# VH-VL binders against p58978, part 36

Target 1, 218 residues: p58978
Amino acid sequence: MTNTEIFNKLTNAIVTQDIAGCAKLTQEALDAGISPLDIITKGLSPGMKIIGDKFEAAEIFLPQIMMSGKAMSSAMEILTPELEKTKVEGEEGTGLAITFVAEGDIHDIGHRLVTTMLGANGFDILDLGVDVLNETVIEEAAKRKGQKIILVGSALMTTSMLGQKDLMDRLREENLRDSVKCMFGGAPVSDKWIDEIGADATAENAAEAAKVALNVMK
Below, E stands for the ipSAE of ESMFold2; O stands for the ipSAE of OpenDDE; V2 stands for 0.75 times the mean of E and O plus 0.25 times the DockQ between their complexes.

## First folded at step 15 (VH-VL; framework fv_retifanlimab)

Design c5 (at its last look DockQ between E and O 0.29; V2 from the best seeds 0.00; counts 0 for: pae E 3.1 > 2)
Fold by OpenDDE, look of step 15:
Structure c5 (fold): chain C 218 residues (1-218), chain A 122 residues (1-122), chain B 111 residues (1-111)
Amino acid sequence: as target 1 above (218 residues)
Amino acid sequence: QVQLVQSGAEVKKPGASVKVSCKASGYTFTRYYMNWVRQAPGQGLEWIGIIYPSGGSTWYDQKFKDRVTITVDKSTSTAYMELSSLRSEDTAVYYCARLPYRFDSPYAFDIWGQGTLVTVSS
Amino acid sequence: EIVLTQSPATLSLSPGERATLSCRASQSVDSYGNSYMNWFQQKPGQPPKLLIHDASNRATGVPSRFSGSGSGTDFTLTISSLEPEDFAVYFCQQYSNWPYTFGGGTKVEIK
């Protein structure tokens, strides 16, 4: 098989939630001398993007996304050791994504999807869940000061956005703002809001969130 | 009982500032957002802004962003709205209204102050 | 901003009649199965009174003759049988996005 064929099969494995097939194809790709990075960027990630798009189009639902995420994870289990071998040359990892839904908000569908997409794109994940106090987020950020961290907060309601602003203020007060990246999402969240509260980025959907997070962390 | 009590009517000159107060009682002040809404005579309702008393975060309608400041005093459970550079078109009844957390029913402006008439005239 | 258009501007009815008030939003106020639309009643010299929240839920103390329906961009407040005390102005209000906005109101007046 050509590299292109292998990539297409990997993509399809993700899209069809073929966990076992994804793992097998990943190994085959490695055996064929394809770099782990190419496997991810040209095969697996395109699949996850398709999944994200399908979800936004209401063609698939959260369970399918989760299964695709598992497929991605199965591949990553195989690729991670290989990636680590390459990282010995000083390449920094993607980083830790601390995900949460703002205090007062328990809408978790978007949060789960974003979390899954972040994980699929190489982030280590600390999922704090829903209705998360800003203090909890701050504590977790503080514990990991010095690490490459992105805070990923979701707010589905306008009122929950105020919690985001508060979080940003608190991060500054605690001298943590510079040690973390901050991304917020949700239906009511706008670029203007991000600018207002001094956050780093926003995204319109889970697929974009992963992409944006990767860019922010570079 | 749960209630919001606002300060009395104000008469101001153009260019002046006005600060209206809204004292909350009967509930946990920091568990509700406070909003300000105004209504010009014979007109509809216009949302001005919101504050989260717990953290102090605010958001304003762009129309008022440069002229309005909403604050709270948690110790007295009182919210304030200050509007500067007053114009004749700012003549209105100003209301405070609370908004609970989303899953604290009802998620709406369920309690209102009695209103404060602010008249701006030369 | 989300513009809310209420119709009709004035509704003249007699006690006992059914009132149907419409509110149309310039964009959807729905998110994840919730419709962020409220209805208020206002009488002269009084602040607005919450009637319906989240499109279809009656606020505490609101008579059963009041009902809300709709989703997306189209919402309706219905008064099944008007009582004398129901003659007032009714506003719809969205809280899906900032700024929060109100409709222009429908005046329900006695015929």
Scores: ipSAE 0.651, ipTM 0.839, lowest interface PAE 0.9, mean pLDDT 92
Fold by ESMFold2, look of step 15:
Structure c5 (fold): chain C 218 residues (1-218), chain A 122 residues (1-122), chain B 111 residues (1-111)
Amino acid sequence: as target 1 above (218 residues)
Amino acid sequence: QVQLVQSGAEVKKPGASVKVSCKASGYTFTRYYMNWVRQAPGQGLEWIGIIYPSGGSTWYDQKFKDRVTITVDKSTSTAYMELSSLRSEDTAVYYCARLPYRFDSPYAFDIWGQGTLVTVSS
Amino acid sequence: EIVLTQSPATLSLSPGERATLSCRASQSVDSYGNSYMNWFQQKPGQPPKLLIHDASNRATGVPSRFSGSGSGTDFTLTISSLEPEDFAVYFCQQYSNWPYTFGGGTKVEIK
């Protein structure tokens, strides 16, 4: 089967929420010598893009995107160890990415992908998970003052906007704003909002997030 | 029971300030945004601003931004709205209203205080 | 700022009649498969009471005679058969963008 055929099957498995098939195809792609990064970027991520576009167009609802997320998660359980094997050692100055999903939000579909892409691009990772209090983010940043840190917050829910502003306000109040870079992503986040709260960047998707994070840190 | 209880009516002169309190009970205070909304006599509703009680961050409608301060006291589960440089057109009933920001609740003002009449007259 | 225009300003009806209330937004309040429009009922001397959230979902305890519909810029609250307790003022409210705004209200009164 050609690499293109494998990528198309992976994309379709995400779109059709074929959890077991997605895991099987991922393992088959690895066994065929396809890199973990190519599997993500060319097979899996395009499927999540299609599902996200359908969600934005009101063609599907939250349960279907959650099920596609499960399919993605099953593939990532296989791919994450393999990505660690191919990671370039000793790249200095990339930094630590502290990743989290905002308080009040428990959806981790894009969060896991963003975290994985950051790690694959050379960041050390501190993954705080979902429904993360701003206090926790502040505490972890304060412990590491002087290190090269990017805070990467993800949200699916528009109700996280004031919480994002609060994080930025507290970073300034606690004299930590200049110690970190701050990036927020997810469906509701715009460039205008980033400017308003005084954060550093946003990205439209997980692949872009990793590239933007590298740029912000250099 | 989930409840918001506001401080009593106020009569103020133009140029003065007023501080209205809103005591929350029956729910986790930091799990809901607190909003202030006013209603002039016989008129519609006007949103003033919002506070995130956990961290204290606020956002105000631009027309109030220079005159309003919204605060919370987490230890007493109480929100406050202070409006300064009062004018006669500030005469209104002032409401606090909670707004869920977590996944498990609809994003709507589901519980309101009883209202506080603020009258501005010379 | 998103301006909400309600019509009619007053709706004079009898119990048992159908009430149809309109709310038009100055720009779309839709995003992410959701219409960010709520409806409230207010009786004299009382705070507003939530009826409908997200355009069409009844709040807990709201009778099925109340229904909401619409998307984009055009929204409707329908009361299929008016009860005596339904004579009140009704407000639409958007939360798609700050500042949050309310319509001017529709007073439903006894003919």
Scores: ipSAE 0.365, ipTM 0.704, lowest interface PAE 3.1, mean pLDDT 86
ESMFold2 (binder alone), look of step 15: mean pLDDT 92; pTM 0.936

Design c6 (at its last look DockQ between E and O 0.37; V2 from the best seeds 0.00; counts 0 for: pae E 4.5 > 2)
Fold by OpenDDE, look of step 15:
Structure c6 (fold): chain C 218 residues (1-218), chain A 122 residues (1-122), chain B 111 residues (1-111)
Amino acid sequence: as target 1 above (218 residues)
Amino acid sequence: QVQLVQSGAEVKKPGASVKVSCKASGYTFTRYYMNWVRQAPGQGLEWIGIIYPSGGSEWYDQKFKDRVTITVDKSTSTAYMELSSLRSEDTAVYYCARLPYRFGSPYAFDIWGQGTLVTVSS
Amino acid sequence: EIVLTQSPATLSLSPGERATLSCRASQSVDSYGNSYMNWFQQKPGQPPKLLIHDASNRATGVPSRFSGSGSGTDFTLTISSLEPEDFAVYFCQQYSNWPYTFGGGTKVEIK
C-alpha cells in the first residue's frame, strides 16, 4: 500500500467514523515508516476538515462529528508517544484550549463542535461548558498562568458578545491578557468586533476555529 | 411593577448635547441589557445602542458611534444616553428598552420607557 | 446591516377580517434553530409593544388571535380576526446581528 493510499484510508476512516479502523490504519502507517506528523497532516486532519465542512453544510450532525473526533482521538493515542520520541527539546505543544459559552448563553452545539475540533487538532481541552461566568474563565486562566493557553469563547446571541468585551477588559485588569490568547466565535461575531474588544481572532465555523487557533498559538 | 421611566422632553440647538435618563424599577437592573431606540416623527424605529449594566460594556450602531454615549448608574438603576453634536435630523422620540440577560421568554424588548421627545431646532 | 422590508405598507381591513403582514429580511436571521425576529405593535403616542418574539412566540398577555410564523428571511404576522384595538402600526425587528434593525412598519387601518 502506498503512502497516499494509507492517507486516503485514514481520511475515510475519520469521515466514516471508523474508530477501530482509524486506529488500525494509524498503526499500519507507523509500521510502514510514515511519520506521525504526516499521518496527522495528510491523513487524519483532512478527514476532520471534511467533517467540519459537512457539518456546516448540514450533511452530518453533532453525533457524527463527535464520533469522528473519537476516531481522531484513537489515532492520536497511538501517535502521541511516537511524537514525543521525536520531539525536539524546547518544542511546545499545541497548548490548552479553554472553551466556554458566554454567560447568559446556553447554545452549545457550536461550542461542542469547536471543542471537539480543537481536541482533534491536538489541543488539550478544558471545557467550562455553557453560561460560563467571566470570573470562572479568569480564574482558570489565572491558575494556569505561564502555560500556553487559548481562551475560546462562543456567543450565539448578540447580547452575549458584550460578555466577551467584558471578559477582555477583565483579563487586562487582572494582568492576564498577555498570558493568554483569545478567540471568540459565533454567528454575530465579526472581525470588527474582535478588533474592538482587542481579542486575537475569530472563526466562522468549527473547522476554521481549529485552524485559526493553531495559527494563533504559533 | 416593572417599568422604565424616562426624563422629560428636551429642546436643543444644533451642535448642543442632550442626555436622556431611563430609570428602571420592579426588576433586577443588572440582569437585563438596556437599549436605546429612537423614532423620528412619522418614521420608523432606529436602534442606537446597547449596554450591559452589570459589566458596563456597550455597543453602538456605527451611525451614532462617534456622537453617542450610553452609561448606567447601578446604584440608582438608571441608564443614560447622551447624544452630542445634535442635528435637526436627531429630532425624535427616544426610547429605552430592556432586553433579558439570558435567552428565554421573551428574549426581546419586552419593556419600554414612555419615550423622551428631543427637539433640535435653530 | 440586515434590512427588513415590510409589506404592505398599509393594510385596510374591517373588524373581523384576517390580517396578514409580511416581513422580509435581506439575509437570514436564523441561527442554530432559532429565528431572531420579533413583532411589535405601536399606537400613536405610545412606545412599541412586544407581540411576538423569536418568530412565533406570543408575548405575555398577547391575545391568541396574534400569531407569528416564518424562518430564514421570510416572516409573517397574522391577526386571525381583527379587533378594533388592533388597528395600529406593526413593526418587525431582528436581533440576529448588530445593528438591530426594524422594518418600516405596516399600518393596519380600518377600511
Scores: ipSAE 0.811, ipTM 0.907, lowest interface PAE 0.7, mean pLDDT 93
Fold by ESMFold2, look of step 15:
Structure c6 (fold): chain C 218 residues (1-218), chain A 122 residues (1-122), chain B 111 residues (1-111)
Amino acid sequence: as target 1 above (218 residues)
Amino acid sequence: QVQLVQSGAEVKKPGASVKVSCKASGYTFTRYYMNWVRQAPGQGLEWIGIIYPSGGSEWYDQKFKDRVTITVDKSTSTAYMELSSLRSEDTAVYYCARLPYRFGSPYAFDIWGQGTLVTVSS
Amino acid sequence: EIVLTQSPATLSLSPGERATLSCRASQSVDSYGNSYMNWFQQKPGQPPKLLIHDASNRATGVPSRFSGSGSGTDFTLTISSLEPEDFAVYFCQQYSNWPYTFGGGTKVEIK
């Protein structure tokens, strides 16, 4: 099979919610000598984009997008160890990325991909998971005051955005704002919103997120 | 058991301020957004703003931003809305309304206070 | 700001009749497989009461004669067979963007 054929099959496995098939195709792609990053960016990510677009267009609903997320997760179980072996070492001072999904939100499909891409691009990772209280994020940042830190928060739903504003307000209140960089992503997040809450950046997708994070940390 | 109890009716002169209270009971106050909505006599509903009681962050409709302050007192599970520089067109019933925001709950004003009539007359 | 236009302003109907209430948004309120539109009932001297959330889901304790439908910019509340207690004002409300907005209301009154 050509690499293009393998990528198309990976994309289709995500779109059709084929959890076991996605894992199998991922291993086949690795066995064929395709890099973990290419598998993600050329096969898996396009599938997640299609599913996200369909979800936004109301062509599929929550159970289906969650199942596509599980297919993605099964592939990432295979790819994450391989990425750690071939990790692009950042220059000294790339930094620590503290990644999380906002309080009240458990939609983590983009979060997992963003976290992986940050790690693949040289960041050390502290992944706090989903439904993360702002208090927890603040505690981890305060513990590491003086280190080079970027906070990377994800929200899938408009309802989580007040929590992003609250995190920025709390960082300023506790004199931690200057100790960290802050990046927020998710479909409802815009450049206007980032400016409104006084955060540092947003990005359109997980691959761009890693590039933007590197730039912000300069 | 879940309820929101608001302070009593107020009569104010133009240029004054009013502060309406909304005491929550029967639920964890910091786990829900609190909103304020008003309704002029015989008119529709107008959203004023929202507060996140856990951290105290708020967002206001720009129409009110320069005149409204929404606050909370977590120790008494009470939200407040203060509207300053009152005008006769501010005469309305003011409601507080709870808004669930956690995944799995409907994002809708599911519990309302009884309303507080504020009358502005000269 | 998303403007919600309700029609008609008044429905004069008899008990047992079907009521159909319309709400049009100035832009789509859909995202993430969800329509960010709610419906409320309000009787004189009372606060609004949630009827329908997310376009089509009945709130707890709301009778099955109430149903919501629609997507994008066009939404409908239907009362399949009016009961005496259903004569009230009905509001649609969107939460797609701040500021949250309400429609002007449809008064359902006894003919």
Scores: ipSAE 0.256, ipTM 0.676, lowest interface PAE 4.5, mean pLDDT 86
ESMFold2 (binder alone), look of step 15: mean pLDDT 92; pTM 0.938

## First folded at step 16 (VH-VL; framework fv_retifanlimab)

Design d1 (at its last look DockQ between E and O 0.33; V2 from the best seeds 0.00; counts 0 for: pae E 9.0 > 2)
Fold by OpenDDE, look of step 16:
Structure d1 (fold): chain C 218 residues (1-218), chain A 122 residues (1-122), chain B 111 residues (1-111)
Amino acid sequence: as target 1 above (218 residues)
Amino acid sequence: QVQLVQSGAEVKKPGASVKVSCKASGYTFTRYYMNWVRQAPGQGLEWIGIIYPSGGSTWYDQKFKDRVTITVDKSTSTAYMELSSLRSEDTAVYYCARLPYRFGSPYAFDIWGQGTLVTVSS
Amino acid sequence: EIVLTQSPATLSLSPGERATLSCRASQSVDSYGNSYMNWFQQKPGQPPKLLIHDASNRATGVPSRFSGSGSGTDFTLTISSLEPEDFAVYFCQQYSNYPWTFGGGTKVEIK
């Protein structure tokens, strides 16, 4: 199979919620010498985009989205170790990305994807996980004062956004704001929000997040 | 018993300010969000804003952003809503409502104050 | 903002009858498998009371005759058999995006 065929099959596996097939195809792609990054960006991510579009068009419902998410997750379980192996020694100086999901929020699919994409783009990763206290984020930032750091927070709930604002306030209070870059994402997060809380950037998806992070860190 | 008790009715003139209080009891004040919602006579409900008492972070409907301030006093477990530059259109019953932390609790306004009527008249 | 349209504005029914209330959102209130829609009941002179959260979950103490359904932009509150105490105004509310918004309400009145 050509790489293109494999990518199309991966895309289709996501779109059709074929969890087992997605995992299998992911492995096959790896075995065929396709990079994990290409598998994600050319195969899996396009599938998720299609799913998103279909959902918006009311062609599919929440259960299908969830299943597609599971398919994506299954693939990522396979790809994550490989991505760690192929860490393109990021250009000396990309920096450390501290990733987390806001306190009270447990949605991790987007967080995982963003984290993976950041790593793939040369960031050192400190993944704090989900339901992360702002205090924890502050502590980690403080420990690494002087390092090139970007905080990457996700919030899917509107209330979790308040945590983002709080975090930004706390960073300022602790005199850490100038020592870190701050990027926040999530469905309810807008550019307007970012401006309001004084953060540096937002991104609409994981791929964009990586690009934006790179730009912010320059 | 978990309850929110609001301050009494207010009568104000146009251009004045009003500050309504909401005292919480029966639960950990800092672990819940506090919201303010108003309802004009015979009308629907209008969300004003939210505060996270623990950190003090707020978010307001843009309609009120320049006129409303929501604050809390953690020591007294009391939330406040101050609305300035009052207009006749601000005549309404103002409610405080808590929002539980999502973990294991309804992610909704599960407890409400009794409401505070604010009348703005010349 | 997300506009919530409730229909009908008024529903006249008798005790024992089934009530079906609709709430339509101007955009989807779903995210990551959850529908961020709540239903409230309000009686005259009282604050709203939570009935349903997250589209289909009954709040504590809410009778089984109340049920919520729907996803995306279309949501329904159903009262399987109206009791005298159920005649009130019902509001839907979304918390998917700021600002949080309420529907205009449906008044369930006795026929």
Scores: ipSAE 0.687, ipTM 0.857, lowest interface PAE 0.9, mean pLDDT 93
Fold by ESMFold2, look of step 16:
Structure d1 (fold): chain C 218 residues (1-218), chain A 122 residues (1-122), chain B 111 residues (1-111)
Amino acid sequence: as target 1 above (218 residues)
Amino acid sequence: QVQLVQSGAEVKKPGASVKVSCKASGYTFTRYYMNWVRQAPGQGLEWIGIIYPSGGSTWYDQKFKDRVTITVDKSTSTAYMELSSLRSEDTAVYYCARLPYRFGSPYAFDIWGQGTLVTVSS
Amino acid sequence: EIVLTQSPATLSLSPGERATLSCRASQSVDSYGNSYMNWFQQKPGQPPKLLIHDASNRATGVPSRFSGSGSGTDFTLTISSLEPEDFAVYFCQQYSNYPWTFGGGTKVEIK
């Protein structure tokens, strides 16, 4: 079986909500020597994109996307220990990543993946979860003033982007902007938008997000 | 019932300011964006800006950036748009419009105020 | 800024005829399998009314004679058989990027 065939089967397991099959295929991919990162980025994440697109097109509803999320979670239970094996003792200087999904956003699968990748790349993690008010993010940053902090959030659509601007405005109002780095991802987020709101970085996928975050924190 | 009720028509001189109100009822005010859109007589629609009532953050079309201020009063569920240094070309009907951003809602201006005519003449 | 160009500026038609309204964007308004284009209807003395969201989805209560289509930069609103109440101005609107913009409108009027 080629790596491409394994990736296609992983993608299909996500799309068809095959929870047990997804876990089995994930383990088979690991046993075949495929890196956890490749399993995620080439097999699993494309499946979640397909499901997300179908949901936006009204071809499926919340129960189906949640079941695909459970299939993804079953694979991540297998992959997280393998990702953690690459973590190097003494990465304390990397910093704290405070990760969150803004209020009213369903983008929690990408959030969990980004959080896992940041942790695997040496960041300490404070995962605030989903449906997070900007006030909560600001409070957590203020409590830890003086630490190396990166705030990592996402927006799904342009209607969600005002929340990112609001966070940046609030950080400036609270005199916290220079205390943190700020990274945003999501479909409408561009380098131009990042510059406009005065944030530090964006990335297109979870693996790139971890690399960009490391670079920003240097 | 969900509705947006705007303040009444205004007549202003060039160089003056106007502040239009938009009172929301029938929904959780802080759970929706509020937008302002204007329409000159016999003309098309022009988006002015948006506010997130929960946090108070705004974004304006750069065409208006130095003359417009959008604010909210959460205690009265009321949005305001103030336009300063008025010119004759600012004569228009000004609308407030609600924008859902919650999952499962159309991302479109689903509820509009009745409009406020602002006339700028000497 | 994304410029929306609507054509024609005016359609003069009779009840029962098909109306075809065009909206062209200066750059793609698509992302992640969705077209971020809405359509509004406006009658004299009234605020705009949402008709179509996300290129092809009818808003609640909109009759089936209204349909939207297109992707990328080219979008169409079709009224399959005009009713007397359909004589109005129609606007397209994009929400792909700030500032959010409207087309100049197409007036559908009685011939």
Scores: ipSAE 0.006, ipTM 0.555, lowest interface PAE 9.0, mean pLDDT 84
ESMFold2 (binder alone), look of step 16: mean pLDDT 93; pTM 0.944

